# VHH binders against q9y6x5, part 227

Target 1, 379 residues: q9y6x5
Amino acid sequence: LPPKLLLVSFDGFRADYLKNYEFPHLQNFIKEGVLVEHVKNVFITKTFPNHYSIVTGLYEESHGIVANSMYDAVTKKHFSDSNDKDPFWWNEAVPIWVTNQLQENRSSAAAMWPGTDVPIHDTISSYFMNYNSSVSFEERLNNITMWLNNSNPPVTFATLYWEEPDASGHKYGPEDKENMSRVLKKIDDLIGDLVQRLKMLGLWENLNVIITSDHGMTQCSQDRLINLDSCIDHSYYTLIDLSPVAAILPKINRTEVYNKLKNCSPHMNVYLKEDIPNRFYYQHNDRIQPIILVADEGWTIVLNESSQKLGDHGYDNSLPSMHPFLAAHGPAFHKGYKHSTINIVDIYPMMCHILGLKPHPNNGTFGHTKCLLVDQWCI
Short names: E, the ipSAE of ESMFold2; O, the ipSAE of OpenDDE; V2, 0.75 times the mean of E and O plus 0.25 times the DockQ between their complexes.

## First folded at step 10 (VHH)

Design wc6 (framework vhh_5j56_2; at its last look DockQ between E and O 0.73; V2 from the best seeds 0.00; counts 0 for: pae E 3.9 > 2)
Fold by ESMFold2, look of step 11:
Structure wc6 (fold): chain B 379 residues (1-379), chain A 127 residues (1-127)
Amino acid sequence: as target 1 above (379 residues)
Amino acid sequence: QVQLVESGGGLVQPGGSLRLSCVASGFTFSGSDYYAIGWFRQAPGKEREGLSSITGSSEGYTSYSDSVKGRFTISRDNAKNTVYLQMNSLKPEDTAVYYCAAGEYIRGSDYWTYDYWGQGTQVTVSS
């Protein structure tokens, strides 16, 4: 009986929401499984890069999805929220669902995880939904469970993506307790529905389920703006991405652009590409622009206009506010075990182990997740 | 094409009330938490400020800025594709042009922006 795994992401679920809000259904899930309290994600702490890091085990420089907005100078291609389907962007890595479904007698299914509706290395998820934010969680779950129960060859790896609490975190900010309590209660209800559906279909005891997220959220403010147009004429560069990590393509001499920016704000670090700190693992890809600007936590880089953001992410991945959690339940996992932290890239080799797949070369460390697994000695 | 039209502004004495309307056309507002209509205002010499918003979801979740919480109420009428702002206990400081705007959350851009704006309606609070 081949092992099965469902990987679920609730976008923008900050790790400390678990301590600051009530989650009866998620806490029951954790009590019967495992919890990793903080997952150290990859820089930049944005949605597309971190979702791809989970499923490839690679830093962003290695998998090529280096931001939510990208430009490739050789091909003149742009990547954005409305232009994310070109396999060119995704082909620098092999995500786990491709490896899985190329095995004999195995399929993969996907409900809107970033990249699963793209034919990566000429291979698209065996069953998938095209991204559409209007599709309810219930419909996504119905499709996933139908595929897990009724497919030949059987679906052994499935993904499910949900946009909250990220959408509300941006809109209200993480410090809006009233609105965030309402949003997080709805998410907990969805987790309850997930578990109940799996039980009703006879999947709960033999399906491994990971519930995780890509990043957290920090509070923004109109008092914490960095006005880029006050420091440099907009005509001197092309803006590839703005905040909180700006990607700057100089139109004039690179050193001249750097010098105009380096003293723009004490709340922003300005890096030439070769000077980006090694700890970010964010240097060795042509899609990373020659100059990046990294705002301090809670600061927003703007052009000559105001910002309406009350919450944001993308900041330094050492910040606890940027860290999600991971919970898991199933036959591969211990019951009632709590672990302090792992790196987000560690999830990939763990998933490969659970599924019996040979991992591609990656940046994860299997040893970091051994204590979560029943078949491993925890020292 | 999405269009928003404000109405209901005017002159009112301090302590008075007004109800603003925002009629949307070119799309149906209701249906998703990922759509919102918001009210904004801009006084002479000031930056535009956000006041309140309501989502397109069936529950119609609302938010308010601290400057208007307790005095202003946002609501909607889906049959008329209209969003309202009930403004009570008005003060001279509330004098501004009031705008409604429609926005959407987009996963890959990690932002809420209000891309569609009305022309504005003047509210003047004066004796």
Scores: ipSAE 0.218, ipTM 0.628, lowest interface PAE 3.9, mean pLDDT 91
Fold by ESMFold2-Fast, scan of step 10:
Structure wc6 (fold): chain B 379 residues (1-379), chain A 127 residues (1-127)
Amino acid sequence: as target 1 above (379 residues)
Amino acid sequence: QVQLVESGGGLVQPGGSLRLSCVASGFTFSGSDYYAIGWFRQAPGKEREGLSSITGSSEGYTSYSDSVKGRFTISRDNAKNTVYLQMNSLKPEDTAVYYCAAGEYIRGSDYWTYDYWGQGTQVTVSS
């Protein structure tokens, strides 16, 4: 009876993969559901920032996860993917699982979505798995479906995260058709397994399922490197984040550091914090450093070294290569409907509507997703 | 508690073949999609060079550097937790210490990290 939602993320699933490869299981899912062909993510187009934007409906400057590596000038704390469990970093927003649990005594379940193994405003997902990359998709799925079917108070919101195709996108690059075709076929097979498991357990007909991603992927090369050491000495600054968006904390006069960097490469834009383009919504947070460097698509910022990455993301969010897609199926969604584009921050108010939750103030626009929903008039 | 042990190095004539083995312990790399074993080499006076990798996924995705593609083949024996590098058509410029390394991917890292390395095995290609 209460509406239920499973939110699935395949990290780094570039939208145009859907046009260049075969996805029989995903296409069957879409045939009886909806497809949004492009989701315009938030800047910077990185994993932790965009996963948190999906579940809060906020730009990075508002939710506080502004990069995968960050420094908070007020508290002098450092964040990385290896020390992401301090609640301090996550407390600038209220993710949907916290809202779900605090309204009408509902439960949430999580298989490794970023932030779900951290108490946020003293609330942790009711059921969760600590992050461990060695845990199979099948084990994550088994736990999620067990919790969806056997919990009191009922699990009404569940999340499932999988690291591919991001891991392979970085290793092989998106232009490696041989390796990427095998990776994407496996993901399609995992989608088939997910649908079959939900059908077998009697969950499929009454569960809303969203399959989406946080960003895309673009091809990188040893021929497209920007060496910061050719422009500025390490004694002048502290490096908070490197590539493709570098976060620079000056040790000397900010204007002097800016002047050393501003003409460093024709393939990199250099911004004082207050000059960062308004369209990025990437300015109003103490974790955003005084100088930000933004590399052009496919260019890698390095410190007098080669790069091992053949694919990367983090680039300008207007780039189609950085966009994921969204597919959904369930009682809340139309059948066989295709939509062109939504903003990634629009997913949160849509999910709140489906679950009957009152959303926290957010940057999403419910009107952008109304045509996906059976209970809405899209005129 | 990861340990890697290389074997199979030695002296070989130009045009010859060698098969290197890398035995892994302390983890089951075939049990994780986000584990990989990579082969690297370092020749005297040169930087360490990545040559080939194979993932722990069921597909066993492989990669090769341009310098060895078509001459070297990576393979795995999951029952023995062992990765092999078959090296054919060896050249004097292939002379180097060869290392295997265990790589891992985690969410948000944006790259595969090779934090566990074997001691290396010497390969010498000469008459």
Scores: ipSAE 0.717, ipTM 0.860, lowest interface PAE 1.0, mean pLDDT 92
Fold by OpenDDE, look of step 11:
Structure wc6 (fold): chain B 379 residues (1-379), chain A 127 residues (1-127)
Amino acid sequence: as target 1 above (379 residues)
Amino acid sequence: QVQLVESGGGLVQPGGSLRLSCVASGFTFSGSDYYAIGWFRQAPGKEREGLSSITGSSEGYTSYSDSVKGRFTISRDNAKNTVYLQMNSLKPEDTAVYYCAAGEYIRGSDYWTYDYWGQGTQVTVSS
C-alpha cells in the first residue's frame, strides 16, 4: 500500500504546554510514536507564513507568504485573512499537497489548512473544505478520514487544521492557567477523538500522523505597549502589518521615517529592509516592506487604538515561547522516541521522504529528522 | 445592520453598584464559540481597556481583567440578546465611558476583532 500521511495543526500550541499541562491522549499518542519537544519556526512567527513553511520547507522570504497581512507595491494587491484566495500570493512556492496531487494514482485532501482552498499552480486538492471557522473539528475530521478511506485515486496526503489553542491564547493569555487548562483539555480530547476515529476505521496502524503547530504564544499586557503615534505621524506611512512585527510603508523619505522610529522604544528594534538580521531569513522578497519594527517579547505595538490581546505571537523565532512541538505516529516513525529540537522547515523533506515524493528545493535538512524514522540511520 | 446599544450608566457614589446592559441587534452571537461580547471602558486621557467578555458558546465562558475581578460580573440573556455587566464596589477610578463590543476570532487575523461597537454609556463614580 502506498504510504499515507495526515498532517494536523493545532494553531498556537506552545511547546511548553506539554510540560505544564496534562495531555493523556496526546501523551499516549507520543508514547506510541515520536516527539520533537521544540520546533523552531520561521520569522515572522505568524499563522499563514509558518503553515506554508511546514508544507514547502521554505523560509518566508522564499515562499512569499511573509505575513498574515501583505501588500504588493507593484500590483497594488493586498493579502489578509479576508482576502487570501488569490493564487498570486501562493504561487511563489509549490506546497506538498500539490506535488502529491500531481503524482500518478494519488490525491490530496485538506480541511482548512491555510492555502488549501486556493488553486496553486493551477492545482487544487481533489478534496478540500473552504475555510469556515464555524465548522466543528468533528466534521473536519469526518471528512478527512472519509477521504483517506474511500477516495479513488486514494488520498495519500491530507491536512487538518484547528484554530485552538491560538484563539484562546490571544483572548486569555497563555498564563491564564484556569482558562488555558480548559482549552488545552479540550484539545487533548480532540486528539483522543482523532485517534479513536482512525482506529475505528482501521487506519491507525497504517496511517502516518503528524500533530504539530505553527507557533506558540507569549503573555501580553496593557502595561507593555509601544504607541507608534507618539513617535511618528500616521500620515507619514502606511501600516501593512502591526504587531508584534510592524511592516511600514513610508509615504515620505524612508530615512526620515526610519529616524522617527529608530528610538521610539527601547523595547522595539527598527530595521531597514537591508539591515534585517540574516538569521531571520526575512529579507529577499519584494513583499517585505522597506521598514520593519520588531517588538520585544511580550510587548505590543499599537496605535492610538489600544490592543486587547492578552497573548500574541509573531516575535523573534528564537524565543522559546514562539516554538511549537511536533508529535508523530505511524509505520514510518519510531515508538517511544523523543528529540529535542528541529527547524520547522525540516518537516517538509521528512514528509516528502515518507510519501516517496521528490522534494522541491527547500531550506529543510533531512538529516535533522532521521532519528524519527525507522528506515533511517541515526547517529 | 449590526447594532449594539449600551444603557444603565449614570452617577453613583463610591461603593455603589450599577448594572450596564448591551442589547445586540442584527445578529445573534449565542451558539458560536468564536463570537464574544466584551465590555470596554475609556477614561479621559487614558487608553481604552478591556474589562470583561463572554463567549457565545453554550457554556458562556467569561473573562475579566485584573482591575475588575471580584467586583464586576458579566452575564447574558439569550432570549433578549442582551449582555449585562454588573458592577459592584465601584471606585472613583472606575469613572469612564463604558462600551460594549461584539468580537469574532478569525484565522489569520490573530486577533479577536471587535468590529461592532456601541455608542458608550457614561459611568461616574463620585461622592
Scores: ipSAE 0.443, ipTM 0.757, lowest interface PAE 1.1, mean pLDDT 94
ESMFold2 (binder alone), look of step 11: mean pLDDT 80; pTM 0.817

Design wc60 (framework vhh_5j56_2)
Fold by ESMFold2-Fast, scan of step 10:
Structure wc60 (fold): chain B 379 residues (1-379), chain A 127 residues (1-127)
Amino acid sequence: as target 1 above (379 residues)
Amino acid sequence: QVQLVESGGGLVQPGGSLRLSCVASGFTFSGSDYYAIGWFRQAPGKEREGLSSISGSSEGYTSYSDSVKGRFTISRDNAKNTVYLQMNSLKPEDTAVYYCAAGDYIRGSDYWTYDYWGQGTQVTVSS
């Protein structure tokens, strides 16, 4: 029997939620599996970039999904949450489901992971659901488990995506203990449902399950706004992305735009593209704009408008508030092992190892995840 | 055509109770194309305030603003295509026009949108 892996993402699940709220079902999962307490994600700490980094093992500058809103000056194409199905945007990397289908004559299944409803290098996930935020977790789980049990060639790699706690994190902020406790309790119940469903179908003992997330969440405020309209007129630039990382395409001389922005606020850093810190690995891609503004944690960049966000992400990836966690259970993983930190790009080569796939060149380091795995020597 | 219609408003004394109803036509709350149904209010000269929401999915996530936690309860009846707001321990400060709205949240958007709104129902808490 070939090895099988189910990769589950709860969008915006900040790592320290695990210490501040009760998760009885997740705690039972971890007790017989592994926990990585912090996953250092890639910059910028946004949904589409980090979900694609998990399944490619690449920094954003290398896989090409560099933001949730992007512009390509050569083709005049624009990428957004409402315009994300053009393969052009996704073709700079090969995600694991494509590798799984092409190397091993195996099937992949997907319930709404970013990119899985797009043909990438002329290959789409064998089974997939088109993205629709209104489809329940139960329906997503029903489809994934049906495909895991009833497919030829066998489904060996499956993904399941859920929008919470990101949606509530943005609306209420992570410091709203009452609303966040209700959302997180419901997520824990969904994890309980997932485990129970896999047990009832006879999948639990032979399936590797990873539960992770793409980023965390930090508290924002109407008292922490950076108004770009107070610093520069709209006639001088085109805005490609706004907050908390603004992508600026100058309509006049780049240096003139930079000079108008560089002292606008003590709560943001203004970078010419070539001056973006090397530690971000966010420079070597044409989709990264000539000027990037990076707000300090908890600050929101606005255009002479009030912000309705009480929580946000996208900030510096060194911030613990931006970090998710990773929990895993299954025959590939040790039982009752806790690990402090891995990089989000390390997940891809680990998953390739579990599935017996040859990874494409990537930025992950297999050695960082070796201690999680039963078949590896942990030195 | 998507429509939301509120009812159940009226005059009530402080400490009283009201139950507001929001009936949808053109879509179904069960299996809805919308992420959530929310209740909002607006008093004259004030900004619109969000009060509570319930997810359109079977999970039924609920949320409440600080001003109404413990006093207001949101629920739905999928067979009647109706969302309710049960309002208890009403105060003069709760006097406002109450609206229901269908809300969307899409991965990567990082914000909520409410594109379909009812006409509102007046709630007056007085004497």
Scores: ipSAE 0.591, ipTM 0.808, lowest interface PAE 1.3, mean pLDDT 91

Design wc61 (framework vhh_5j56_2)
Fold by ESMFold2-Fast, scan of step 10:
Structure wc61 (fold): chain B 379 residues (1-379), chain A 127 residues (1-127)
Amino acid sequence: as target 1 above (379 residues)
Amino acid sequence: QVQLVESGGGLVQPGGSLRLSCVASGFTFSGSDYYAIGWFRQAPGKEREGLSSISGSSEGYTSYSDSVKGRFTISRDNAKNTVYLQMNSLKPEDTAVYYCAAGSYIRGSDYWTYDYWGQGTQVTVSS
């Protein structure tokens, strides 16, 4: 009776991988569904911020997960581990699984999506797994499909998160065609397993499935390093986050710290908080530090050391290398339709529409996703 | 509780071969996509150098540094929870203490970190 939706994320799946590699299982999924060729994510282009934007429809300054490492100036709390489970960090927004459980007599299920193992507004997903990277894709899929098939009240919203191709993107870099080909082939096989499992359980024809990602990946190099220790002494500031967006908390006058940093490297932009470009929507939150450094694409900020990263993300969200894609299949979606671009914040109101939920105020525009949906008018 | 034990080091002449073994206990890395075993070496007065790694994934992704590519081969025996480094065409400059290390990746870390290290095994290439 009620519509069901499974939201799947492959972390760090750069949009143009679809054009540079073969994905037979994903291509079959798209043939009978929809493809959005690129998704404009939010700044900063990092895992936790963008995963929370997908499920809230909000910019980072509004939902409060502004980085993978944070400091809150008002409460003096530190979020320095991406597994911090203090609800304080997550309570500035209401994610879709909370709305799903509170507006209707429905359940939500989660396999490792950021935030789903944290009680948010005193609500946690009806079924969830605590984050553990050692848990296989198969085990995550087995739990999600069991919960979708055999739950009372029915599970109508489910999430599934996988760390690749992000992990390999960092290790090998996106230009390593041999290793990336093998990683992406495995991901395509996992998509094949997902579809086969849903068909075997009789879920496929009546389930809406979205496959997306939080960001892309760009090539880094030992030849493209910015040594912050050459700019400023450690005694003048506290470092909240390092690369490629550094978050600086001054220990002395802010203007003095800014002046030491502003001309240090031609490959880094230095912003006072109030001067951060409006297009980033990255200013109005106490967790955004007084000075932000933004490295140019492919440049790594370091503290008098080399970097082992051959790939990275977090860069300017206007860069195509930072953009993921979105593919979807199910009764809510057209078949064989391609769309050019949506904003990552547009996914939330679209998902609310599919599930029949009233969205919380958000930064998405439902009109941007109308052409994907069978029950909407699109010229 | 995680332990790594290296073996197979020793003295060998230039052009010779050795096979190093790394036995892991306290965790099962095979079948875990976000675990890897890496081989590193350190010669006296030099920085530690990464040589090769193999992932715990079903694919067993491998990597090699340019200094050993084509001469060294990494492999695994999942039933024994053991990783091997086959070293061929050994040169005097390969003389070092060789370490295996367990690496992991978690969402949002943006790095592969090697937190558990073996004690090392000496390899000496000399006439």
Scores: ipSAE 0.495, ipTM 0.741, lowest interface PAE 1.6, mean pLDDT 91

Design wc62 (framework vhh_5j56_2)
Fold by ESMFold2-Fast, scan of step 10:
Structure wc62 (fold): chain B 379 residues (1-379), chain A 127 residues (1-127)
Amino acid sequence: as target 1 above (379 residues)
Amino acid sequence: QVQLVESGGGLVQPGGSLRLSCVASGFTFSGSDYYAIGWFRQAPGKEREGLSSISGSSEGYTSYSDSVKGRFTISRDNAKNTVYLQMNSLKPEDTAVYYCAAGTYIRGSDYWTYDYWGQGTQVTVSS
C-alpha cells in the first residue's frame, strides 16, 4: 500500500493566532503529531506565489508565479485572480501532483488548491474541483475523502484549500479580536470535522495530514497610506500590481521613473529590479517588473483614494506577522514534537520523501524538516 | 436578473429596535455563487460603512463592525431567500440609509467585491 498525504491550507492563518486564541481540535491534532511554530514564506507574501512554492519547493523567481497580479512583457499576457487557468503562467515549475502522477502509477486529488484546475506540462490533477469560493468546506472535504477511498490508480496525494481566515483578515484586520475569534473558532471546528471524517472512513491511522497556510496578516489603517499619485503621474507608467508591493512598468525611461519614486515616502522602499535585495530571491524572472515598490509593514499604497483593507499581507517575508505555521499528523511524523522554524520551500522535499517521489531540483533543504520524521535521525 | 430589496426601515426613538429584511430574487441565497450577503449604511456627509455579513456557504460565517457589535444580529431564512438585520439599542448615530449587497471573495483577490446592491431603506433614530 503506497503512502498517502493530504495537504490542507487555511489561507492567511498567521502563526501568532495559535498563541492568542483557543484551538482545542487543532491542539488535539498537534498533541499526537508535530508543530512547526513559524514557516518563513517566500517574497512576495501573497496567496498564489506561496501556494505554488509549497508544492514546487521553489522561490517565485524560479516557479514563475511572482504575484497575484502579473504581466509578461514578452507575450503581453496578464495574470489576475479572475483568469488564472492559462497553463503559460504555471509551466515554469512541476508541482508535486504532476510528479506524483508521472513517476508512479498513482493519482492526485484536489479541492481548489491554486493550480490544480490547470493542465501543467499537459498534466492536470486526476480528480479536481474547478475553483468556486461559495462551495462549502464540507463539500470540498466530502470530495477529497471520497477520492482518497475510491480511486484506481490510488490517490496518494490530495490537497484541500479554504479561503478563511484570509477573507476576514482583510475585512476586519487581525487586531479585531471579536470578529477574528469567531472566524478562528469556526476554522477549529472545521479541523475537528476533518479529523472525525477521516476516522469514520478508516483513513486516519494510515494517512499523513499536513495543515498549513501560505502567509499571515498584519493590521492596516487609513492613517498609514502612501499616495503614489503624489510622486508620479499615471502617464509615466503602467501599474501591474499595487499594494503592498507595487509592480511598475515604465512608459518612459526607467531611470526617470525611478527618480520620481525614490523619495516618495519614508515608509516605502523603491528598487530597480537588479537592486532588489538578494535575500528576497525575487529578481531572475521576466514577470518581475523593472521597478518594485515595497511598503513597510501595515502601510498601504493607494492612488489618491482611501483603502477598504483593515488587514493585508505581501510584506517582507522576514516579518513574523507574515509567517504561517505547519502542523502534521500521521505515520511519517513524530508525536508531540515541536519545531521552531522551517522555510516554506522545505515542505516540498519533505512531502516527496514521505510519498517516495524523486523531487525535481528545488530550493528546499530536506535536513531542515528531518526532525519531524520518524524515519530520520535528528541532529 | 439579480435583485436585492430592503425593507423594515423607519423612524424609532433612541433605545428602540428595528428589523431590516433583504429579499433576494434571481438567485437562491442558500447555495448561491456569492460568498456573502452584507449590510452597509451611509449617513449624510459620511462614507459608506460596512456593518455585518453572513456567508452564502453552509458554514454561515457572521461578522460585525465594532460600531454595531452586541447590538445588531445578522441571520438568514433560506426558505424565504431573505437575510435579516436585527437592530437593538438604536442610537441617533445609527441614522442612515441601510443597504444590502451580495459579495464575492475569491482566493488571491485580497478584496471583497460587491456587485449587486439594493436600493436602500432609511433608518432614522430621533426623539
Scores: ipSAE 0.551, ipTM 0.776, lowest interface PAE 1.3, mean pLDDT 91

Design wc63 (framework vhh_5j56_2)
Fold by ESMFold2-Fast, scan of step 10:
Order: sequence, then C-alpha cells, then structure tokens
Structure wc63 (fold): chain B 379 residues (1-379), chain A 127 residues (1-127)
Amino acid sequence: as target 1 above (379 residues)
Amino acid sequence: QVQLVESGGGLVQPGGSLRLSCVASGFTFSGSDYYAIGWFRQAPGKEREGLSSISGSSEGYTSYSDSVKGRFTISRDNAKNTVYLQMNSLKPEDTAVYYCAAGRYIRGSDYWTYDYWGQGTQVTVSS
C-alpha cells in the first residue's frame, strides 16, 4: 500500500534550542533518523505564511498568505489570526493534503495545522479538527492516530500542530532559561508520548514522521521599541500589520508617507514595495502593501504604547534566530544522517516524493533533500 | 460567564506590603497551557501597565515586568481557583487601580490576548 507520512509542527522551535537544552526523546528519534540543523524559512518569518510554505513549497508572494494580518484592496477583505477561514485567502496555492485527496483516492487528516479547517479549491482535509487552542496535545494525537489506523480510503498524509514553544517564547523570551527549560522539557516529553503511541499501535516502523517548525524566536525588550506615532500621524495611512514587519497602506501620496518614515528610526528599514530586497521573494502579490517597514532583530514597532512581548519573530529570514530545524524518521529516511541546511520550501517536493504525488509547480529544489532519502542517489 | 474578582487593595504606607487576590469563576485556569492570569495596573493619566502573569499549565510559569521584579510575587491556589499578587516594598509610584485579567494564546497572535477583566481594586501608597 502507499507510504504514510505524519507532519508535526512545534510552533516557534528555534533551531539552537537543540544545542542549549537536553532532548532525550528527540535525540533518540534523531539517532535512528535524520536531522537538518537549520531550515531557512520564508520572509516574513511568521506562523501562517511559513506553515503554508511548508505544505505548498511556495514563497509567500506566490501562495498568498503573506502575513498573519492581511488586507486585500480590491475585495476590501481582512485576514487575521481570528478571521482566517475565508477560502479567498488560501486559494492562490494547492496544499499537499488537497493534492493527496485529488490525485490518489486517499484521505488526509489534520489536527490544527493552519489552513486545514478551510475548504481550499473546494476541498477540505478528509478528517480535521476546527482550531481550538484549549484542545490538549493528547487529544490531537489520539484523533490523528485513530484516523491513521481506521480510515477508508486510507489516511496517507496527516498533520499535527502544537502552539509551544511559540506561546512561551513570546511571553518569557528565549533567554529565560528557567521558564524555557520547563517548556522545552514538556515538548520533549510530548515527542516521547508520540513515539510511544505510534509503537503501541504498530505504526512506528512503517510511518514516515517529520518533526519541524515554522520559525524561531528572538529576545525583545522595553528598551528596544520603535514608536511609529513619533514618525507619522495616523491620518496619513492605514496600518495593515504592525510588528516586526509593518504593512502601510497610504491614504495620501505614497512618496510623502515614505519620506516621513524613511529616516524615523535607525533600527528599521523602510521599503517601497518595488524596493523590497529580491532575496526576500516578498514583492509580487497584491496583498503586500505599498510600503513595508522591517525592524532590526529584537526591536518592536509600537503605537505610542509599551510592549509586554519578551520574544518575537517575523524578522529577516537570514537570521539564525529565525530558523527552525527538521527531524525525520521512517522507511523513507536514512538513519543517523545529519544535514546542515535546507530551505523551508524544499520540504513540499520531498513530501510529494515520499507520498508518490506529482507536485504542483513550486519554489523548492528536490536535490536539496535527496541525501535524507534512502531511495535517492546521494553524492 | 467568565468573571474575575479582585480583592485585597487598600491604603498602605511606603515600604508596606499588600496581598491581592483574583478569584476566577466560569472557567478554571489550571490545566490549560494556553490560558494565563495576568496582573495589570492603571494610574490616573497613565497607560495600563502589565506587571506579572502566571500560566494555567501544571508548572505555573511566571513573568514579571522590570518595575516590579524582586518586589512582587505571583502565585496560585488551584483548589480555590485563585491567583495572588504579593506586593512588598511598596512605593507611592505603585498607587493605581490593580486589575486581574484572563489571557489566552492562539496560533498566529504573537502575543497573549487578555479578553476578560476584573473591575479592579484600588491600591494607595501614602502616609
């Protein structure tokens, strides 16, 4: 029968946490599988954009989820973490669960991965949970494993999302070793529970499991604030997204707004849309606003208020603090192999290969992940 | 449904101590990793300031603002569904209305949102 794959995300799992804390369960997983030490995510380094890049293999400008807060000037629609269910926002790409269901007469299952509770191109994940942060990891895992074992047509692609360590990273900051060590130990225990459950159900030896994340985390401070109200009056623009990448929609001449912003702070870069650096691949989409502000690492953009946020992400994707890792285990993967770096968009074509799916056109390079796979010629 | 009630405020001399209590009803804050109780204050003519929080997780993770770190201690009694703020070495600058609030985290929010607030309890530090 066809290969099966479970894709697990621990939101905000900064790659270098693996060097600074002990993960006995994750280390045992890696010993018999593969580790990619750094995954270079897409810009902006935010939850919704990067989760959608993992499952589409596309840059944000191509898949259309360009931020956690978006505005479309043509339709007058708004997107946010609390208003994310309109298919309009998700329809610029085809995520892997849709391809899995349409190409292969197979089922997909989802426990709270962004987009999986939305019909995309009139197709919703065969089994899914509506997003609710109060639902435990154990309940999410119980549903996923039940669906993997008891579905017809068979579930061949499953996703599992968990909000930590992102929630605690924001609250305490990544430099709070006491609180972060407790959070990360709990995550390692959840990984242990996941492996034990798969072994108990007889799935472990025949299931491909990927554990990854969408971004990292950097330390913020009340001493590193950029007050946008000191730069420009609110009457001149509409604010679409604030920090650390501000999306500015001018209400007056764009050049006048740009001139008021461009020299306001030494700790942010101000870009007209056409001047956004090519390396970001963040320009060719109507949802990207006419002016973008990019704060320096650890700086927070505010509107005449303090920030209680001690950690954040969304910064330049070349920063190691923004990078997650990828670990994988299963019949498709080598055992005990370590790889330095891949691009987050490379995950999609690798997953398509594992599942025997024809990938949609994408920005990933299959060659970058070949050395992870047993059925590929490497070197 | 969700209600938070603060108590324990009052008049205290500089250098004194007060213990604030926040009783929650309509939900339990223990057992949910993505719920927390936070303490905030607001003095006349000033912005609302976050002071401290404690998570609903079994570990009860805590945080403190720099203005109160070392002077204030947050704790909880899960059996009483109550969160406490022990305030020591009080200064006239600590005079404010103190609020407890129930916060939650959701994917993509990038911060903890405090949707449920108590009515506040007045703390006055003076002679």
Scores: ipSAE 0.532, ipTM 0.787, lowest interface PAE 1.2, mean pLDDT 91

